# Designs tried in a protein design chat: miniprotein binders against a7ua95r516to809. Part 3

Target 1, 294 residues: a7ua95r516to809
Amino acid sequence: ASLSLLSISDLVPDLQFIFFWMSNAIEILYFIQQKSPAYMQTIELMDDKAGSKESLLSATISANEEAMTILEEVIMYTFQQCVYYITKTLYVVLPGLLDCNPFGTEPSSEQCRRAAGVCVCAVCVMPEAVRRVVSVFQTTSDLLQQYQVHSEIQSQMFAYLFFFTNVSLFNQLIDKGPARGWFQRSRVLQIQASVKILLDWAKGAGHNHLAQKFFAKFCSTVTILASPPQQLSQMSWKALCAEHPSLKPVQLHRILTQYQLMAELGPLPIWQPSSEDEAYIYRTVDLLESFENH
Key: E = the ipSAE of ESMFold2; O = the ipSAE of OpenDDE; V2 = 0.75 times the mean of E and O plus 0.25 times the DockQ between their complexes.

## First folded at step 9 (miniprotein)

Design t9 (at its last look DockQ between E and O 0.64; V2 from the best seeds 0.00; counts 0 for: pTM O .548 < .8, unsure alone 60.598 < 70, SAP 80.632 > 70)
Fold by ESMFold2, look of step 9:
Structure t9 (fold): chain B 294 residues (1-294), chain A 103 residues (1-103)
Amino acid sequence: as target 1 above (294 residues)
Amino acid sequence: SEEIKELAEEIKELLEKIEELAEKAKKGDPELAKELLELVEELAKAIEELLKGIHKLSPAFLLRLAIALAEKLGDPEVFGELLRLIAALIRLTVRLKTARLEK
């Protein structure tokens, strides 16, 4: 049976339950690990008049190891359950990032300039579509902190959430972008601004390294598409590959093709693939990313 | 359902073993062993209610109290079996919850 979800708020009670028991399992696992040496030393100091010391040591080791094995299973299972349900909510809200306009409130942009006197940079308000994605990340972060989940497990969870976000956004942009008008210059700049809001959230939450690592493919794509024609037309295929190692040749070729159409440039000799890459630019099986490639 | 039945049987067997060990521990500290047995009886009742869907979390807190008594008793075999029991109980509790979500 599947659960249809509109927002992460519908999941919070279930996630609270699962995070509670994941945190308890972790706490008890570390308790057993800390206590085991002291109990083993106590048993080793016992008088072995009846020859039962080896049997007691073996039984105690077996009980402790079984308890730890079960707890490790629980931690893995609860982690997988959390990421499953959280990514289902992400899947629903992520496409909106590609359609939204983070520059969209003319009065708020004007109010920022007026209130500050002179603004040295553009001011973006958080549109509802970006807020929904940030809300999933923020709610997850709040729950992990509320239940004092170990920081390494928190990092692993956000690594997976950022990986999932990157794959979802990249695949939708590449696959649906032509039909949705997402390669138009103004739209690409809006997408770039929306992604910046997400990256700023990740930096403020202490996950900047993870976001930079796992968003690389989508960010490279948006960076290329947002580049001014005067700058991009001066960059060779080899230079673009070196600047964007996260992109496969077929992916880079597709992105440049869409850029040429949008900018009305026609084929450029400087973007001719290297002989090494010529065989790979037509591998359509490599165009979209797999959610299994983590 | 079959998985939950197996997990519940595991817990029943662990409770029986812990009762047996606590009875033997009366030779060392009869008052602490008696207190432990009373907690184990309360725990068995609370787990039975959990299996019937009464949704109490008191078994975890009762088990933490039993573990504290086992530490004072100084019996590593009782202590180890209680640790095995709390691990098994957490697994059962999580699987009961997620079985409901999958339906």
Scores: ipSAE 0.602, ipTM 0.848, lowest interface PAE 1.2, mean pLDDT 81
Fold by OpenDDE base, look of step 9:
Structure t9 (fold): chain B 294 residues (1-294), chain A 103 residues (1-103)
Amino acid sequence: as target 1 above (294 residues)
Amino acid sequence: SEEIKELAEEIKELLEKIEELAEKAKKGDPELAKELLELVEELAKAIEELLKGIHKLSPAFLLRLAIALAEKLGDPEVFGELLRLIAALIRLTVRLKTARLEK
């Protein structure tokens, strides 16, 4: 019940706090790493007259190591907390992406309506369901930039968010798609257009490679389903496996079986799995993606 | 939480250690020792405020102050203990805030 009301905007104050401390912890850690050698040299150059130089060196090394360890723990913890909260908001908005009709005239967001003019920004022209997903990613990007979080941490954040998004969308499409009519050609084309908007955003945000990598499975599924029957019916199982290497045999088999039913093609011998893959197409445990493998 | 109590005790121990170092520094530079003691008092107040839920700590300020004091003292031990304290304060601050979100 409480999850359905959670928007990314409601989490911004908490995320700001977490990103603030994450960024500061990274900065301090980096400072220690860069300055520690100079401090050790300073101790090494000190005259041994006033106390054990060795004891001072050991104490300083120990203090730096402990501080660094604590800071690393803080960075990891804050990273995990950010991911946890952001993925909760994604979980709420991602189902709407599959039901979205991007070719319809959906009214602009209430926020853009309050501005006395028709905002023609890229976000305002997006369908509401797509805009909600993009808003989560954009808010995340804006916060990471605002707090000047290290680029590697930003990349890791987006890698996980794209992974999560792909798993969520793929699993929903495979599990609920037939019942929801998402395998119908018209609906698939809508999903394809919606995903393209998201990928275009990721490209504009500098995350094109990550998006292509982590969305590969969902994109492959949508590409197969969007293919005309005349074209797809000419492709062998082996050719489809080669073109869509992100799909497991069981996943490809499920997609093709549902496509065949939807398109009323009857049995297609050309889509018959190879003898090598025949044992794998029945591994239903491998059908859905796991969130734990990241 | 027990974790927050443990972190708070750790910070107290670090403050006491810095105070001891400041007292030792009085023999060499009384002005620097005074500055360190003033810092300890400010940090103690900040910790009390933090424990009350007031978040006014600036890590950048604490770091700059620690560096400036370390450079003036020429005492790498004081610097190391200040870094431990800053790290512990950051950990405590994050844990205090996130513990409220889990509720």
Scores: ipSAE 0.254, ipTM 0.611, lowest interface PAE 1.2, mean pLDDT 83
ESMFold2 (binder alone), look of step 9: mean pLDDT 61; pTM 0.461

## First folded at step 10 (miniprotein)

Design t10 (at its last look DockQ between E and O 0.72; V2 from the best seeds 0.00; counts 0 for: pae E 3.6 > 1.5, pTM E .344 < .8, other shape alone 9.802 > 2.5, unsure alone 63.1 < 70)
Fold by OpenDDE base, look of step 10:
Structure t10 (fold): chain B 294 residues (1-294), chain A 101 residues (1-101)
Amino acid sequence: as target 1 above (294 residues)
Amino acid sequence: SEEIKELAEEIKELLEKIEELAEKAKKGDPELAKELLELVEELAKAIEELLKGDPEVAELLRLAIRLAEKLGDPEVFGELLRLIAALIRLTVRLKTARLEK
């Protein structure tokens, strides 16, 4: 099937299966960890009939360790599969977020209209492009909750999904932004509003800290681009580096250069990189984020 | 896949071990040994169905866990845990292999 047709809804049955077995594997692993010591103690308290106790203890330990190892592998594998499929759906819907006009009257989702009439829920009032992204995250959250997946695994899942989303959005904005007009103030404000809706959802879902951490680069980029020329032109390179520590020198330099072009500003000496950063602003290999650095 | 065949063979070997242990346990607890043998038969059928694409192994795994808790025999408990883990792995691999096609 063409990647363009893949929706999160189409993957739900398969994701449900994977989450079910991931949760069950975690539960069984925990069961073994809790019950194994009691069995070991029972063997230790048995009368030592001619080395039978030590052999039984060794066999029991070996069996438990083997079962635990297999379960850990299953947990890791199911986690990776969930991430793989969910990120494919994100890859399809994320570009729409940058082109979204959240200030326009887009019709509410047809599904909510059919079920409850005029639904005024936070998701139904979202722009369609934002709603599609949020729907991926919400579906993931709902599945994790439905199958009572351990909170640490939930946090790891959302950390990776937010990381992936940030890298994807940041790279698209830096690479295609100038050509698409996304660096224009009006477009930047639309992007900022769309991202705020996503961050507000993440906050409401209990993932505020993770969202703030993993969206930092994209949010910093959007914040700089949304800044009025009068305000931003008063900020030194050093001040901008300090306010936006998530941005590499090459990234900040690229953003400021494109901002100058968009705002028709002449060269600003105040934005000149420090002597320490001057060597790093030419490291074009560090300009785009890697998906491998998670 | 060759991996699925290897996992299926491993599970068959585990089932045979549990059957042998159940036969030994008949002298101590005949009822529990009977329940174990019934479980092995049901699991064998479920594996055959799973290999055909039926996911309904979850209830049998829950039963296996409950039986493992009742079995005061650490050896039988260990082999049941191995079986459960292997069945989970097989189930996951079978389902995910279909998604990759």
Scores: ipSAE 0.311, ipTM 0.667, lowest interface PAE 1.1, mean pLDDT 84
Fold by ESMFold2, look of step 10:
Structure t10 (fold): chain B 294 residues (1-294), chain A 101 residues (1-101)
Amino acid sequence: as target 1 above (294 residues)
Amino acid sequence: SEEIKELAEEIKELLEKIEELAEKAKKGDPELAKELLELVEELAKAIEELLKGDPEVAELLRLAIRLAEKLGDPEVFGELLRLIAALIRLTVRLKTARLEK
């Protein structure tokens, strides 16, 4: 089956409607939450004619709780609809990030890598594949701000988008990397530079903490693969686990195996898994990540 | 479809309930009851526009909340907020159903 090419710009009108109503539901929910204590206090100050004061309190509490429940359902439904459509767009554009060359065709790309441990060089060009991913994130950020969506909901939205991005990139790299040549050192360095551009966007957008949390597995993978053999060969299995706690033993073992193949290294005794981890390095069910886990 | 017809019937039922609440309100404060009934008419027009695919409900709902607060009856205020929440849910479902294939 051929996948549809779905751009974020085609979805903007639909997303505008959904964000508009999500924002209004949030505002009304907040209003009810702020006013409920005042109305309870008003009832308590009333004279108890005919003993109906307790019945009025119960009815008021019930009505407000029902309204809040309905609005919470609307907020979650609209949130899920936004996430569904936005991630369909991400699914289409993310694989290109693994194939692109952010360094271009000239030696100035080496200067970008040498000049910064954090990629801040002006020499790196944002390739079209990275631009497409950033465009999805930026458009989402612009819509959330345009409709003044509560900051907590904005954070939850980006937490899921970063989680989705991490799972998609990690699974593609692990599953298709050998056939696509993505474990070759030159390719890994290009991937690392591309991801750096994306992480810089997230930092500038105020989502650095979320990006650090949710990209950790993919970033750890790329960091290990990008390490020079002289440095990596000096790190034990235990040290690598401690430096990269986001990686499961089966995942770390797979990454090191691919590194050995591409670097033409034989087995290294220092990379032998601990006795407790050795039971887990062949658990294929733990190799790929689930899109359901967050 | 049957789903769209069911949503339209829910809207009519909600409008009838809002009018009943407005009738109760006129015993408490006739000036606020008049303002609430005018708001009900504005909500009915907004729902008709929504069925044509152009929603303008948010400002009307914010006005409904302010008028319900001026009513000063906690039970009627709570019931009106519940109906407004149900109207928002219906508006979202109706519009998203029309966006789907």
Scores: ipSAE 0.169, ipTM 0.527, lowest interface PAE 3.6, mean pLDDT 74
ESMFold2 (binder alone), look of step 10: mean pLDDT 63; pTM 0.485

## First folded at step 11 (miniprotein)

Design t11 (at its last look DockQ between E and O 0.60; V2 from the best seeds 0.00; counts 0 for: pae E 3.0 > 1.5, pTM E .400 < .8, other shape alone 4.136 > 2.5, unsure alone 54.98 < 70, SAP 109.781 > 70, grease 1428.141 > 1400)
Fold by ESMFold2, look of step 11:
Structure t11 (fold): chain B 294 residues (1-294), chain A 100 residues (1-100)
Amino acid sequence: as target 1 above (294 residues)
Amino acid sequence: SEEIKELAEAIKELLEKIEELAEKLKKGDPELAKELLELVEELAKAIEELLKGIHKLSPAFLLRLAIKLGDPEAFGELLRLIAALIRLTVWLKTLRLEKE
């Protein structure tokens, strides 16, 4: 059954259940890997039963190895289930980032608008479309911390969520951007502002490194589109490739074509691909990104 | 605590019964499929009750439990049992989510 219409709030009880058991599986696995050898040594010092130690150690090692196998499977499965449900809610709210106007939006909280006197909290000034995306990330972060999920698993979770966000936003911008008017300069500046709010959240949440790594393609796209024509027209194709290594030649070419059209710089191409890259600028199979990451 | 040992033994007996029924189910008895599902659901509730109030399993807690058992083989089997029960519990929750 599809959960694409559910908000993250509707999933919290189910995610609490899954995170609880994932966290416990991790702690048991950690105990077997890191603490059980010390416990076995302590028992050997305290228990002087001869003869049966070899059989006891063999049976204990076998049970521990089976437990580790099961726990690793559980951790992988629960991680995949969390990602599946969270990304389904994220997929529903992400397109709004491309349509929103962060400069003209009413405060996102009715409580801030009705308070006696003006409220100046940061949540009140966040555009609704950005707030919906941030709510998914923030709820996920709160749950991971509530259940004390190991920090390495928390980082891996956000690495995938940021990867998913980047692919979703990039693909929609490239695919739907011309029809939706998203390449017009005023819209690009609005998109840039909305994404900056999201990146500021990631930095404040301790995920700045992951966000910089996994948003690179979308951020490069927006940076190019937001560049003033005087600056961008003076840059060569090679310079743009060097400044934006996350973009494939077909992707960079498409972005520059849309930029030239919207900036009304005429029909004659300004940027000449290198001879090597020219073989790839029309490779439409490479234009959109895959959601798969193994 | 003796109460924890009693619960662990009850869970072990339920797992043995579930494995026995699973073998009969593989031989094509559809009535046993219904019985197996009911036993798995009861087991999931028992696990939730066992761990109710435990917000986090910790290495310190696991070490204390190992010392109370005083038997490394029994503790290793308890860890295997707990791992298997966690897998079943997560699977049941996921199945219910897919049904919805």
Scores: ipSAE 0.236, ipTM 0.580, lowest interface PAE 3.0, mean pLDDT 76
Fold by OpenDDE base, look of step 11:
Structure t11 (fold): chain B 294 residues (1-294), chain A 100 residues (1-100)
Amino acid sequence: as target 1 above (294 residues)
Amino acid sequence: SEEIKELAEAIKELLEKIEELAEKLKKGDPELAKELLELVEELAKAIEELLKGIHKLSPAFLLRLAIKLGDPEAFGELLRLIAALIRLTVWLKTLRLEKE
């Protein structure tokens, strides 16, 4: 199917299947690791009739070790597959977030209007483009909860999804932003509001720390671009580096250069990179984020 | 119980068939894929029957199952077979998703 037609709802039946088995594999693995010794002791106490206890125990240990190895592979594979499919759906909907006008009277989603009247839930009042992104995360959360996936795996899943989202949004903003007018103050404020809705959702879902950590680069970029020229022009390169440590020197330099062009500011000596950073601002290879560095 | 041993043997036989079919599936036969899926579904049902009404495994349930089997070797082998089944089931399902 064309990536453009892939919705998270279309993947739910398949994701449900994968999450079911992932969750059960985790439980079996946990049992073998934590409870199998107690089980073996219990069986030793109950059944005096089994042959050499040593051979039986050895065979049991060997079978458990093999099972654990397979289960670990299953967990890793299922996790990777879930991430792969969910990130495909994110890839489709994330560009819409940058073009979203959250201040516009976008009609509330037709779906919520049809069922129960004017739903005033936080999701129903979201702009459609934001709602689509949130829907991917919410569906993921709901599935993880439904199948009671171990909390560590849930955290890893959201960490990766937030990482992916940040990289995708950041790269699009840096690469296409100038050409699409996303560096214009009005557009930046729209993006900032849209991202705030997403962060508010993440906070409500219990993922505030992860969201703050993994969205830091995109949020820093948006914060700089949203800053009034009068305020930003008074901030030195060193001050901006200190306030936005998630940005590499080349990234900060690119953002400031594009800001200067957009705001029709003359050269600002105060934004001149330090002698230490001067070599790094020309590392264009480091400008865009990599998906591999997670 | 004898019933659980029989089920474990049935699962083993089905897994062996599935593994054989899976090797053939790597050669791209869609009919074999369907047959394999049917066998996987049968195995999944057998496991579900073994797990009667449990939507999620728990350590307490697994412990009870282990005690009910009364044979730690058989239980270890059952866990291995379940793990192998899970792997095959997930793999087959994900391969279908990639083709659609």
Scores: ipSAE 0.202, ipTM 0.622, lowest interface PAE 1.6, mean pLDDT 82
ESMFold2 (binder alone), look of step 11: mean pLDDT 55; pTM 0.349

## First folded at step 12 (miniprotein)

Design t12 (at its last look DockQ between E and O 0.74; V2 from the best seeds 0.00; counts 0 for: pae E 4.4 > 1.5, pTM E .367 < .8, unsure alone 66.962 < 70, copied fold)
Fold by OpenDDE base, look of step 12:
Structure t12 (fold): chain B 294 residues (1-294), chain A 81 residues (1-81)
Amino acid sequence: as target 1 above (294 residues)
Amino acid sequence: DSEKLSPAELVRLLIRLAEKLGDPEVFGELLRLIAELIRLTVRLKTLRLGDPELKELAEEIEKLREKIEELKEKIEEAKKE
């Protein structure tokens, strides 16, 4: 099936199965961790009939360790599979977020159109492109809650999904932004508004800290690009580095260079990198973010 | 097939049985088998139609289910004594 046709709804049946086993594996692992000490103590309190106690204890420890190892593997595997499928759906819908005009009168979602009346819920008033992205996150949240997945695993999953989203959006904006006109102020303001809707959703879903942390790079880029020329031209390289610590020197330099071209600004000495950063601004390998190391 | 416990019900039942089990050895074996069943079931679902491994994996899962039921019966018998 063409990746372009893959919706989160199409994956729900398979995701449900994976989430089911992930949750069950976590529950069993937690059970072992909580109950094994009591079983070990019970064995330790048994009468030592000719070394049988030590043998039984050793066998029980070994069996529990094996079970825990297998359960951890299952949890890791199921987690990875969930992330794989969900990120595939994100990959399809994320480009639409950069092209979205959130200020346009887009009609309410088809689901709410079927309900008698204008649904004014936060999701129904979202632009379609933003709604599609939010739908992936909401579906993920709903599945995690439905299967009562441990809160730590939920947090890890959202951390990764936000990381992936940030990397994807940042890389697309840096690489394709100039050619797509996404560096134009009007377009940047649209992107900023769309991202705000996503961040507001994340806040409402209880993931505000994770969203702020993992979207920092993309948000910093959008903030710089949304800044009026009169304001941004007064900020030094050092001030911009300090205000946007999530950006590498090469990334900041690229953003400022493209901003300068878009705004038809002459050379700005105030944006000249420091002597310390001068070697780093040419490290094009560091320009785009990697999906690795998370 | 109305009579077979759902996987969720099965797992919950086995946990409850294990919690009430006085025999640590049987408890450990039960937990190992449950973990293996979960692993194999997840793997089975990720395989595509026509994969030659599907048949073998399905047979392994069924063998594990049988072993789990045997252990369940042993646990139930041990509780009656």
Scores: ipSAE 0.021, ipTM 0.491, lowest interface PAE 4.4, mean pLDDT 83
Fold by ESMFold2, look of step 12:
Structure t12 (fold): chain B 294 residues (1-294), chain A 81 residues (1-81)
Amino acid sequence: as target 1 above (294 residues)
Amino acid sequence: DSEKLSPAELVRLLIRLAEKLGDPEVFGELLRLIAELIRLTVRLKTLRLGDPELKELAEEIEKLREKIEELKEKIEEAKKE
């Protein structure tokens, strides 16, 4: 079977194996760090009758250092393997978030139409595309807890997964948005609602700070495109840069250009880049984000 | 019959024995062997997806298990004294 087509449930057996041994390596590393000073003191207090105290102490230090080095390598390797498999699954399911409609999963529900004057999210079920992404995050969280992985490692795992999610969604929106109709303001409102569900999951799972940090670029993009034309057209280039510091000049310029196209606006002088920024809006290498620079 | 210990059970048993023994040289060597067993076991699992070096790693793991059993017997003999 192709790993690019697998669901997270297909990967659980491999992930269970990797998390199990990562957790074991962490526990042994912690054990060495806690016990090694006491054993060094025991050697220092030994009777040096045979003249071997210095040699024994040196060998013990060397053995402990070698063990810790091996364990650190195992932890790094298993962490990298986990993120590799999980992000392969995420890459497949994340684009669907940009196509889904969280407001109308029921085609003709009278109860959803009647609830239009209240919070309609309480009436509608989670869209399938959002559920697929949440399932990856929730399954990962469940496995990390099942194998009692250290909380700092769990935080680092979700920091990378949120970074990956942001890069994937942002790059897809910027690169494929015109061809797929994702730059339309009404579609962006649907995307905004879907991402809110992900942010709510992250808050409930104890990762709110990480999600807010790593989703900033994508959320800024969605915020700009979801803004009413009357409000956004009153904001200058300088004001938009200041309000959205996570966006590079080439990225902000591209977003505003697409906003003009979809809102059927002509050029707006207030959106002209400053002289300092004019060179930066043509840096095509800076348009898309790299998955390697999290 | 489940008389053979899994790698995880062996690791936990050897940690308990090393703590009871209190010999720093044996303790250090035991931790090195456990770390290497974990490393090889992770690599062996990933290589079971058809990698041709699977046989070589399986032989290394068995060699390491024999070394760990040898150390286990050394620890048990020290307790009888």
Scores: ipSAE 0.042, ipTM 0.515, lowest interface PAE 4.4, mean pLDDT 74
ESMFold2 (binder alone), look of step 12: mean pLDDT 67; pTM 0.485

